VH-VL binders against Lysosomal thioesterase PPT2 (PPT2). Designs and how they scored, part 6

Target 1, 268 residues: Lysosomal thioesterase PPT2 (PPT2), of Homo sapiens (Human) (q9umr5)
Amino acid sequence: SYKPVIVVHGLFDSSYSFRHLLEYINETHPGTVVTVLDLFDGRESLRPLWEQVQGFREAVVPIMAKAPQGVHLICYSQGGLVCRALLSVMDDHNVDSFISLSSPQMGQYGDTDYLKWLFPTSMRSNLYRICYSPWGQEFSICNYWHDPHHDDLYLNASSFLALINGERDHPNATVWRKNFLRVGHLVLIGGPDDGVITPWQSSFFGFYDANETVLEMEEQLVYLRDSFGLKTLLARGAIVRCPMAGISHTAWHSNRTLYETCIEPWLS

## First folded at step 1 (VH-VL)

Design m11 (framework fv_mavrilimumab)
Fold by ESMFold2-Fast, scan of step 1:
Structure m11 (fold): chain C 268 residues (1-268), chain A 122 residues (1-122), chain B 111 residues (1-111)
Amino acid sequence: as target 1 above (268 residues)
Amino acid sequence: QVQLVQSGAEVKKPGASVKVSCKVSGYTLTELSIHWVRQAPGKGLEWMGGFDPEDGETVYAQRFQGRVTMTEDTSTDTAYMELSSLRSEDTAVYYCATHPYGDYVFWAFDIWGQGTMVTVSS
Amino acid sequence: QSVLTQPPSVSGAPGQRVTISCTGSSSNIGAGYDVSWYQQLPGTAPKLLIYDNSKRPSGVPDRFSGSKSGTSASLAITGLQAEDEADYYCQSYDSSLRGSVFGGGTKLTVL
């Protein structure tokens, strides 16, 4: 009947965060097998994103193998970037809907409580000094730090986001693009009241230019060059944008109206 | 890394209020969910309340609702638990507790204060 | 009474295996909420032994393991040592109470 759903959490997160989401799915799609992956929880969420991708890959392979009709991914915050990489590195993924809940798809540039915890004396204007070092790239949050005033350093030092976005060349780029394009639907969710993802439009592949003016997805070089398939997916009608105001960062997985409007329609 | 240091023992009369402090070091208070747990002599652990980051609010256990107030002073990195209308059965060690991952692993208390003995006697 | 039910005491000899049960309901463990376990030595604050059902904090030996099934959880201690003599508490979240709940505690005696 319904395709299985795999949930990938975010920074400092655990399965507890998705209790309301599981309740909503059970109410509207009874019998759906939902697996919240219990990997890289809490402080382990700070481990390098490529390490997390490897671990989540090992966990999702048997789930996908048991579901020949396909699976859906719901990926929250940092977890959306993990799912981006999974879709690119997996030659045999069978994901129908990839639902991204407020994930910093083009990166993060904002003073958040997460960064204050890890780097209490750093401001967003000088965090590039730490994040774009080899040591800093051993932390997941630095893997998607995107300082618009030091784009040259981001392009050269980002060990993760610049590569999966095709902003820096990689030998596997063609294969990663081919794999990513197998996804049925890319459902992007986010909003202006998130309070953590900065700019919030990063959840929709928008981002700051050097003057901190947000340019939307269609103005990004990664879209114009079709580096990993966004332009192709949009032409195919496979990209869904679902912005919603009034939702804070920790509430995307626990708001019933958000679920009914943005998530429920994509769970077959 | 993170440490929780609590205020000293208190002796109060029935009907009084007590305010226990919990000073945070190693993190900023704003990035921690502080919970309060008490233990009466020879009894088990009892959760009193704490900040629920999913709901964005402080939640109190039902039996303490109306008598307990949990506050934070971010300028001094100090959390407080005030219990009013004290009764003899409120005699207990009061602990503050938190998780060093920040606010997202709410229900696992990895770091504990040393405890504050509150004695309620006439 | 406690929302989570633990036996009041368990005992074992050095080198043996003991198991401490924690029984909940559909509003807590049965609803899928994670279980944590704490060790409390006399006169000290509790120490986290297990979180997220089965994970250990740094410094907790692998002699301590946790599991969860249905509405119940278990703490297993293998290679029992005299220093394991302590009170043990399980903990979870309860959706109907909207808060944290502890078990009543189990006193482990090493014979």
Scores: ipSAE 0.000, ipTM 0.441, lowest interface PAE 15.8, mean pLDDT 88

Design m2 (framework fv_mavrilimumab)
Fold by ESMFold2-Fast, scan of step 1:
Structure m2 (fold): chain C 268 residues (1-268), chain A 123 residues (1-123), chain B 111 residues (1-111)
Amino acid sequence: as target 1 above (268 residues)
Amino acid sequence: QVQLVQSGAEVKKPGASVKVSCKVSGYTLTELSIHWVRQAPGKGLEWMGGFDPEDGETVYAQRFQGRVTMTEDTSTDTAYMELSSLRSEDTAVYYCATVRYFDWLSPYAFDIWGQGTMVTVSS
Amino acid sequence: QSVLTQPPSVSGAPGQRVTISCTGSSSNIGAGYDVSWYQQLPGTAPKLLIYGNSNRPSGVPDRFSGSKSGTSASLAITGLQAEDEADYYCQSYDSSLSGYVFGGGTKLTVL
């Protein structure tokens, strides 16, 4: 039998969006138990990521307990960061494949359709004033806002991403690294036509330097220092990179070609 | 924890200007959005203006436009509110406050407040 | 000029429930803008009590609760204590004024 699959949605999203993904899994891996977690839907997806991690952890524990052979995670957009934290804070997770669908793993720095819909006058250059305020970190998107022109503020104020990436010291960093390294495969998916995740290479642990030049994962201090295990995972052959052009942000979980190329091979 | 410490009480004559300061500690001023709210003796709270981080600009309440100027000195982590052409009706306690943002659809809430600065306008 | 309307005073005995109303218009609460509530003890700065209609900052007891319906909002205080004697202010945003607006304030007296 196939390992169970747990799905974690993204910003302004809900479990209802994953119908096509479930159809694909049922076609290629019939009998797979797929649980799409129906927590922090819609506007609630703006709640702090550590709050979301706690809620998703409570939901995930009984599923993992029932599957001693292991489980797979499919985590979309912001949900990929929730899954990053789950893998670090859980001393006993049994995740085989962690499949990250276009998630801003090194953060977000860009004007998005979501920002322009909510705040037509918003400018990415000014969001650091909101996000790195004492109360800005009560919003999920600010937990992974990574302004490359105010990296000192990001490092000091980020209550989530800077900590989980090991970019700022944390008492639990050694344990979090040990826990994360228990993952079987880290499958990174994303592409240039996403239109929301900026830079799109954030989905592959690339990010802007101070001149807004993208540096890929292997040039990041996080990787070079092996802060939470990326270098170790890559050396084990456990990191899979699956970029695909032509896919918009809301289509990663409903594109058959992407599923067959990037997701299906990692569902055992 | 963020703290806001304001300058001391002032007595001014009608027609003068007053400049109230608000010193930030626990965070740098550039990370905060400071707004100003006043309260006349025995009266309610009145919003005067503040930095709108979404627009990157300072916004003033219509009643005070042309009379109020809000500035920041990032080298000293101090915000200022200057009110000109003072009238007896401007006698009030002036507060600086940081804003709390629950979500992008919600108006700002005023979270951490300074202790207040009494400005008395009398001849 | 739209301002939020509150009753000037309300009173209750220790242990009782009291409710403070905040009435707006179509340009503020009626337009969907969230409501915050502030407690001001005599001689002190206001303290944020409720934000985003019903959320409590860390340290605010759960006996304080907020709600919103139509053009109005309400602050409920259960299990009244003597230390709750204070002025209470509601606050929202007004699109016609392009600015933040406060209610006139309600003096709570604990009998």
Scores: ipSAE 0.000, ipTM 0.416, lowest interface PAE 14.2, mean pLDDT 87

Design m3 (framework fv_mavrilimumab)
Fold by ESMFold2-Fast, scan of step 1:
Structure m3 (fold): chain C 268 residues (1-268), chain A 123 residues (1-123), chain B 111 residues (1-111)
Amino acid sequence: as target 1 above (268 residues)
Amino acid sequence: QVQLVQSGAEVKKPGASVKVSCKVSGYTLTELSIHWVRQAPGKGLEWMGGFDPEYGETVYAQRFQGRVTMTEDTSTDTAYMELSSLRSEDTAVYYCATSPYYYGSGSWSFDYWGQGTMVTVSS
Amino acid sequence: QSVLTQPPSVSGAPGQRVTISCTGSSSNIGAGYDVSWYQQLPGTAPKLLIYYNSNRPSGVPDRFSGSKSGTSASLAITGLQAEDEADYYCQSYDSSLSGYVFGGGTKLTVL
């Protein structure tokens, strides 16, 4: 039988968004128990990421406990950051495949309709003023705002992403790294036509330098220092990269070819 | 590190205007979000206005609109608050308050405060 | 009245714990805006005591702690000392007013 699958949604999202993904899984892996977590739906997805991590942790513990052979995570967009933190804070997780579906793993630096809805007069160049304040850090999207022109402010003010990436020191960093390294496979999915995740290479742990030139994962200090285990996972053969062109941000969970190429192989 | 030094006490008649200054040291004005808060004798704190980083400009509390003007002189690192058409109920200590941009610009906290300027309005 | 509600006064003896509440609404604390706390000693300007709900600036002893839940926040002072006698103010942002808001203040007396 197949391992259970837990699905974690993204910003302004809900379980309904995954109806096509559930159909694909049922067709290719019939009998798979799929749980789409109905927590922090819609506007509640704006709550601080550490609050979301606590809530999702409470929901996944009984699912993992009932599956001694392990579980798989499929985590979409912002949900991929929630799953990053879950794997670090849980000293007893049994996750085999962690499938990160177009998630801004190194952060976000782009003008999007989501940001303009929340901060209508702000451009990406001045969001650092809001996001790197204590007030801004009460919003999930600011928890992973990564302005490459104000990297010192990001490192000092980010209450979530800088800590989970090991970019700023934390007392639990060694334990978080040990826990994260228990994952069987880290499957990274994303692409140039996403249109929301900026830079799109953030889904693969790449990001802008101060000149907005993208440096890939292997050139990042977090990788080179092995801050939370990326270099170790890559050496172990546990990182899978699956870029695909032609897919917009809201289509990653509803494209059959994407599913068959990037997700299906990791659900056994 | 950051210090805010305000001008001295003022006594004004009803209908007059008062202009309070706030000299900044430790940072430049362009790196700070300057706000003005007043406190009537024996009463609580009341925000009057200051820089709003979401809009990139100074905003005033509704009850002071039309009477208050907040300006800055970057060459002297001095902020000013001018309140016109003074009434007896404007008798208060007036504070300037601020934070560095990574805190103060868009933050809901005031890390550094001036010593306060007592403005007395009497007839 | 102030937009954020605090009790006018609280009292305690040395070594005791006191808590000061700050009650807001859906347009401020309930909307997710952080809460800061200020200590004002007689005749002095307010001093930042807690920012971002629970963080202490350097120099503030760990006897002071902040918390936030729903539409409310609280400041806890443990091991109460005579020098803690002061006025305490909570502060947040209100989206309906597009401005910063303060609580009415709480006078702490150390008996």
Scores: ipSAE 0.000, ipTM 0.384, lowest interface PAE 17.9, mean pLDDT 86

Design m4 (framework fv_mavrilimumab)
Fold by ESMFold2-Fast, scan of step 1:
Structure m4 (fold): chain C 268 residues (1-268), chain A 124 residues (1-124), chain B 111 residues (1-111)
Amino acid sequence: as target 1 above (268 residues)
Amino acid sequence: QVQLVQSGAEVKKPGASVKVSCKVSGYTLTELSIHWVRQAPGKGLEWMGGFDPEDGETVYAQRFQGRVTMTEDTSTDTAYMELSSLRSEDTAVYYCATGFWSGYYPTKYYFDYWGQGTMVTVSS
Amino acid sequence: QSVLTQPPSVSGAPGQRVTISCTGSSSNIGAYYDVSWYQQLPGTAPKLLIYGNSNRPSGVPDRFSGSKSGTSASLAITGLQAEDEADYYCQSYDSSLSAYVFGGGTKLTVL
């Protein structure tokens, strides 16, 4: 029998977005129990990420308890950050494959792909004024806004991403790292034609430096310091990188070739 | 569930000022931005001002600049809009509304929750 | 004149499809600012119907849909019902005015 699959949606999204994904899973792994969590749908996806983590945790606990062989997580966009936090805060998770589907794991800095042709970069350059205020940190998108030109403000003000990435110290960091390292596989999916996640390499733990040059995961301080276990997971052979061109942000959960190449192999 | 409850109808003489209140429940003002939109009888919607998400400041439409003031009292979760030097063409229903962002740039709002409206009548 | 142009009225019979247009310019819809739509029943406050060009809030039936092309947007209503009689407003942002802008409104009559 196949392990159950839990799906966590993204920003301004709902369970309906995953109908094609469920069809693909049913075709290749018939009998798989798939639960798409109907929490923080639509505008409620703007609630602070720590609030969302608590709600999703409460939903996930009974599913994991009923599946002693383990579960798989498929987490889309912003949902990938929720799942990262779940794996860290849960002392008893039994996740085998964590499949991160175009999620801004190192944060977001930028306009959508089609807007960058016409709008000045001034729009993204000004968002730090909102996001790094106490008011701004009450919105999920600001919880992972990562302005590479105001890194000091990001490190000081981010109430979520800087903490979960171990970029700023937290009392629970050691326990969070131990919990996260229990995951069987970390499957990272993303691509250059996404058009929303900026830089797209954020889905693979790459990110901009102060000159907006992308540095890959292995050059990040969080990797080099092994702050939450990336270096350990990579050494263990537990990180899978699956980039694919030609896929827009809203198509990751509905592309058959993507599913067959990047997702299907990790559903046991 | 967000609810916006506005103060009652007002009748004012030309030259007076009016201050309309908007009480927020279900969320705190610190998480939301309040905008003000008016509608003259039988006419369309006109934006007056509110929080600009791009630079984190309250902005007013040019035609109201200098006679409108928008304030918030976070301790009571109440927003206010004061319009001075009233004239007959200011007769309208005044709405408060919460601004929410689509998650995409440019960072501009849509208005998801609306108050019931406050009728302000300016008559001689 | 309004910055966003809507037809003043549109009509249809029950069960039919109607479309309401919203025409802007290079400083608003053409500058990739999203379009939202509001329904206003007589004597009530406006209600958000569509945001971000095509997204529906919880509780809005799927027979309402939004689209955007170039400098224009449109609201489509399928399976028209008597309770759809209302004024409909499009809304965007205009960079030249530094202001949120509404269309002039369209009165929908269900015949």
Scores: ipSAE 0.000, ipTM 0.412, lowest interface PAE 16.7, mean pLDDT 87

Design m5 (framework fv_mavrilimumab)
Fold by ESMFold2-Fast, scan of step 1:
Structure m5 (fold): chain C 268 residues (1-268), chain A 124 residues (1-124), chain B 111 residues (1-111)
Amino acid sequence: as target 1 above (268 residues)
Amino acid sequence: QVQLVQSGAEVKKPGASVKVSCKVSGYTLTELSIHWVRQAPGKGLEWMGGFDPEDYETVYAQRFQGRVTMTEDTSTDTAYMELSSLRSEDTAVYYCATLGYSYGWTPYYGMDVWGQGTMVTVSS
Amino acid sequence: QSVLTQPPSVSGAPGQRVTISCTGSSSNIGAGYDVSWYQQLPGTAPKLLIYGNSNRPSGVPDRFSGSKSGTSASLAITGLQAEDEADYYCQSYDSSLSGSVFGGGTKLTVL
């Protein structure tokens, strides 16, 4: 009786990480059909985000077609950006709740262990030299690298995030906005103790200015211009913000209190 | 703050099998890549195998192939390593360890959290 | 025999610098795989000291540094202290074995 749930994982992740989330859903909404998409696992999560969007789109179409009452998306970390683009490129999606678990919606600007793994000699201050090259844009993490000190390079070189956020013009922007606005609820989840997503407010469409001062969603040009529908969604009461302290990046999908507070209410 | 707590010391006869447990706390087992490393008395570290998150499968070192099995019980957040057909040369401290708790994992990233070790003695 | 070669022992006086080498081959370090270093105090489990060739985990002093060149890696310890006396192990990945490999270990004695 509950709408099906589709789960999209994050960077260097796989369906295995969501066992606790599935247990929680089964306990509170028994009979829910939950599909964790087993695509772009492990190192394949480094493939360009547009390639991942295409693959997830192909997997999601038959699930949505079988659920005329709608589906819910739970999208974790990098997966939240995949889901952002998925909702924009699908002209017939029937997503009710899009639940974004600690995803860098305005981008990433922070030193993390997995950036050091891929680029061991780089600090966040010089990663722009790698990420904003054609070679760098072949890696998913560079597709959402957003250096606030080199915004001109980000706007010109980002093949994914700048386009999907409407920060750079694209011929499909009007259609993408109309498609995204079909979503019932945009549920944003994140918190200050994440430790990976930098700034953590990126999960709520906040981001650094040139002085590394965080400006919240309502001060962003993408919101003010309503580039992909955030202002419209907020006006219709469709945006839910659910910040929680004390949750590390790898615990968003395995914390019971987080689930009960931020996810459970949106699984009709 | 992830912690790994291993089962207690074991004494086994040649030809028997031993199953060592590794209880995960502070994080969920499903978020971790658990690997097993042994160390014979006075000797160096030897990798036995572990879960490879890149391929989403458990991989074993060639010299233990056919004798070792690594399993996980996600309901109790416990990883297991079972070694069969024990020989006196298998006498060692057996460690479980995680390969980083972050998404920068590869077999060469580094094992950042270690269990306290389980002494397995094989004697007649 | 270990796949990665380390000297069995190294020694230095307090305040001095020592280096510990880790020699591999074309199937591991020479293939571009990263090197990690571990410190093992007597009677304890190993602790991660360096990962990804040169990165330090939280809490590791900057006196410890790692480097990699060709088929070899090195751990440098500056300003030697008595508490640095331990066994040190390097680790990498070997593509021909499809698994992690450790060096034989180096005992550091602080004179």
Scores: ipSAE 0.000, ipTM 0.385, lowest interface PAE 15.9, mean pLDDT 86

Design m6 (framework fv_mavrilimumab)
Fold by ESMFold2-Fast, scan of step 1:
Structure m6 (fold): chain C 268 residues (1-268), chain A 123 residues (1-123), chain B 111 residues (1-111)
Amino acid sequence: as target 1 above (268 residues)
Amino acid sequence: QVQLVQSGAEVKKPGASVKVSCKVSGYTLTELSIHWVRQAPGKGLEWMGGFDPEDGETVYAQRFQGRVTMTEDTSTDTAYMELSSLRSEDTAVYYCARGLWFGELYPHAFDIWGQGTMVTVSS
Amino acid sequence: QSVLTQPPSVSGAPGQRVTISCTGSSSNIGAGYDVSWYQQLPGTAPKLLIYGNSNRPSGVPDRFSGSKSGTSASLAITGLQAEDEADYYCQSYDSSLSGWVFGGGTKLTVL
């Protein structure tokens, strides 16, 4: 029988977004128990990411306990960051495949409609003033706002992303790295036509330097220092990169070709 | 601001077809997910179908399959719903509505509605 | 029959609290699909009141709130006012029908 699948949604999102994904899984892996976590839906997805991590942790514990052979995570957009933290804070997770579906793993630096809903008059160049305040860090999107022109502020003020990426020291870093390294496969999915995740290479641990030139994962200090285990996972053969062009941000969970190419092979 | 304006009331005989229009203003039709919902007099709401932006296709409710056709004319920013083989039970107000999926707030809901078109099927 | 079950009517006095239930099954609310709520004043089109179980669109007062548990959802209205007198509909997605489903509607009377 197939391992259970747990799905974690994104910003301003809910379980309904995954109806096509559920259909695909049922067709290719009939009998798979799929749980789409219905927590922090819609505007509640703006709650601080550490609060979301706690809530999702409480929801996944009984699911993992019922599946001693392991589970798979499919985590979409902002949800991929929640899952990153889950894998670090849980001493006892039994995740085989962590499938990160167009998630801003190194952060976000782009003008999107979601930011305009919250900060209508702000441009990406000015959002550092809001996001790197204590008030701004009470919003999930600011927890992974990564302004490459104000890296000192990002490193000092980010209450979430800089910590889970090991870009700033934390007392729990060694334990978080050990826990994260228990994952069987890290499957990274994303593409140039996403239109929301900026830069799109953030889904593959690439990001802007101070000149807005994208540096790939292997050039990042996070990777080079092996801060939370990326270099170790890559050496182990545990990182899968699956880029696909022609897919917009809201279509990653509903494209059959993407599912068959990037997701299906990892649902044992 | 998005506004949906529907065509006027229609009276049809049993067996005829009706085509209701929904003109989009304040936005282009290609940027919206338009759905159709009907309501018989004194009764509740019933979803008939709509455009699903995730798969880029129009989806119809099972009970209307084969009788309903939903089309769009992007040059005039107008959506259409055509229902054929009309019966007395098809007497209802027909609404077009915007679904919140394409670049908008999630989860999916119908946030902007047309004023409705009364279709009366009478012999 | 409606796929989602609502009481046909509910009533309350001004200033009081009322709740409207929406009961589904394992193929809709029980499958994890979100619930939205609509208010319909006589002779008008429905108005979105709650989406994603508990979220309010701009312009909807905070005395309207939604919740979801198991196979059911609830709309709570506190501080009832005369203008709240309307029909209320819940809505979700049903995987067995592969489409959107509405509750049968609840007529709220403000006494």
Scores: ipSAE 0.000, ipTM 0.431, lowest interface PAE 14.0, mean pLDDT 87

Design m7 (framework fv_mavrilimumab)
Fold by ESMFold2-Fast, scan of step 1:
Structure m7 (fold): chain C 268 residues (1-268), chain A 123 residues (1-123), chain B 111 residues (1-111)
Amino acid sequence: as target 1 above (268 residues)
Amino acid sequence: QVQLVQSGAEVKKPGASVKVSCKVSGYTLTDLSIHWVRQAPGKGLEWMGGFDPEDGETVYAQRFQGRVTMTEDTSTDTAYMELSSLRSEDTAVYYCATTYYDILTGYRPFDYWGQGTMVTVSS
Amino acid sequence: QSVLTQPPSVSGAPGQRVTISCTGSSSNIGAGYDVSWYQQLPGTAPKLLIYGNSNRPSGVPDRFSGSKSGTSASLAITGLQAEDEADYYCQSYDSSLSGYVFGGGTKLTVL
């Protein structure tokens, strides 16, 4: 029998978006128990990420407890950051495959329709003024805003991403690293035609330097310091990178070829 | 904003076919997913099929597969549903409905509905 | 017979609260697919009332609310008014049928 799968959605999203993913899983792994978590849907996805982590934690505990053989996580977009934090704060998680589906793992620095809806007059160059305030940090999208021209403000003001990435110190960092390292596989998925995640390499722990040149994961200080275990996981052979061109941000959970190539192999 | 206007009532004999139209205004047809839902007199709603934007293709309910064809004419912003081999139990009001994928919400319910087309199969 | 089960009728007096249930299975609501609710006034097309389990479209009063638990969903109407008298349908997606499914409908009578 297959391990249960837990799905965590993204910004302004809901369980409805995963109906095709559920069909694919049922076709290739019949009998798999798939739970799409129906929390923080739509506008509620704007709530602070630490609040979402607490709510999703309460939902996943009984699912993990019923599956002693382990579970898989499929976490889409913003949901990938929720899952990053879950794996760190849970002392007893039994996650085998953590499948990160086009998630801004090193943060976001790009103008999108979501930002224009929330901050209509702001350009990406000015959003740091709002996001790195205490008020701005009450919104999920600001919790992973990473302005490469104001990295000092990001490191000081980010209440979520800088902490889970180990980019600044936290009393629980050693425990969070130990917990995260218990994951069996970290499967990173993303691509250049996403159109929302900026830079798209953020899904693979790459990000802009001060000149907006993308530096890949192995050049990041987070990786070099092994702050939460990326270097250890890579050395263990536990990181899988699966980039795919031609897929827009809202299509990652509904593309059959992507499912067969990047997701299906990790659901055993 | 979006308005769906359907063709008028039809009376058909058993074994005939009927083609119902749904004219879209206030938005571009190519950016919408059109679905068809029928309702027999005094009964509930039954989904027949529609365009699935995630797959980029039209899908039909198993019950109607082989008898129904759904097409679109983008030049006139008109969707069509043709049902063949009509039987008396096909007497119903046929609705077209849209799902507009709102990237901000992620949901795709049937958000706009046509006024309905009554199809009566005589016998 | 409908795939999603609703009571055929429910009734209440003006100002009261009524709840309409929608019971599914592991292949639809239980599989995590969202529930939408539609209001159909006599002789008219259905109108979207609730989408994504609990969200209201513009123009729908906050007296209408939706919730979901396990394999079931509920529509709650508070402060019941005469104009709420209508048929109400739940709707979800079913993976085993690869398609959209509706409940059988509930006739709400305002006494």
Scores: ipSAE 0.000, ipTM 0.381, lowest interface PAE 16.1, mean pLDDT 87

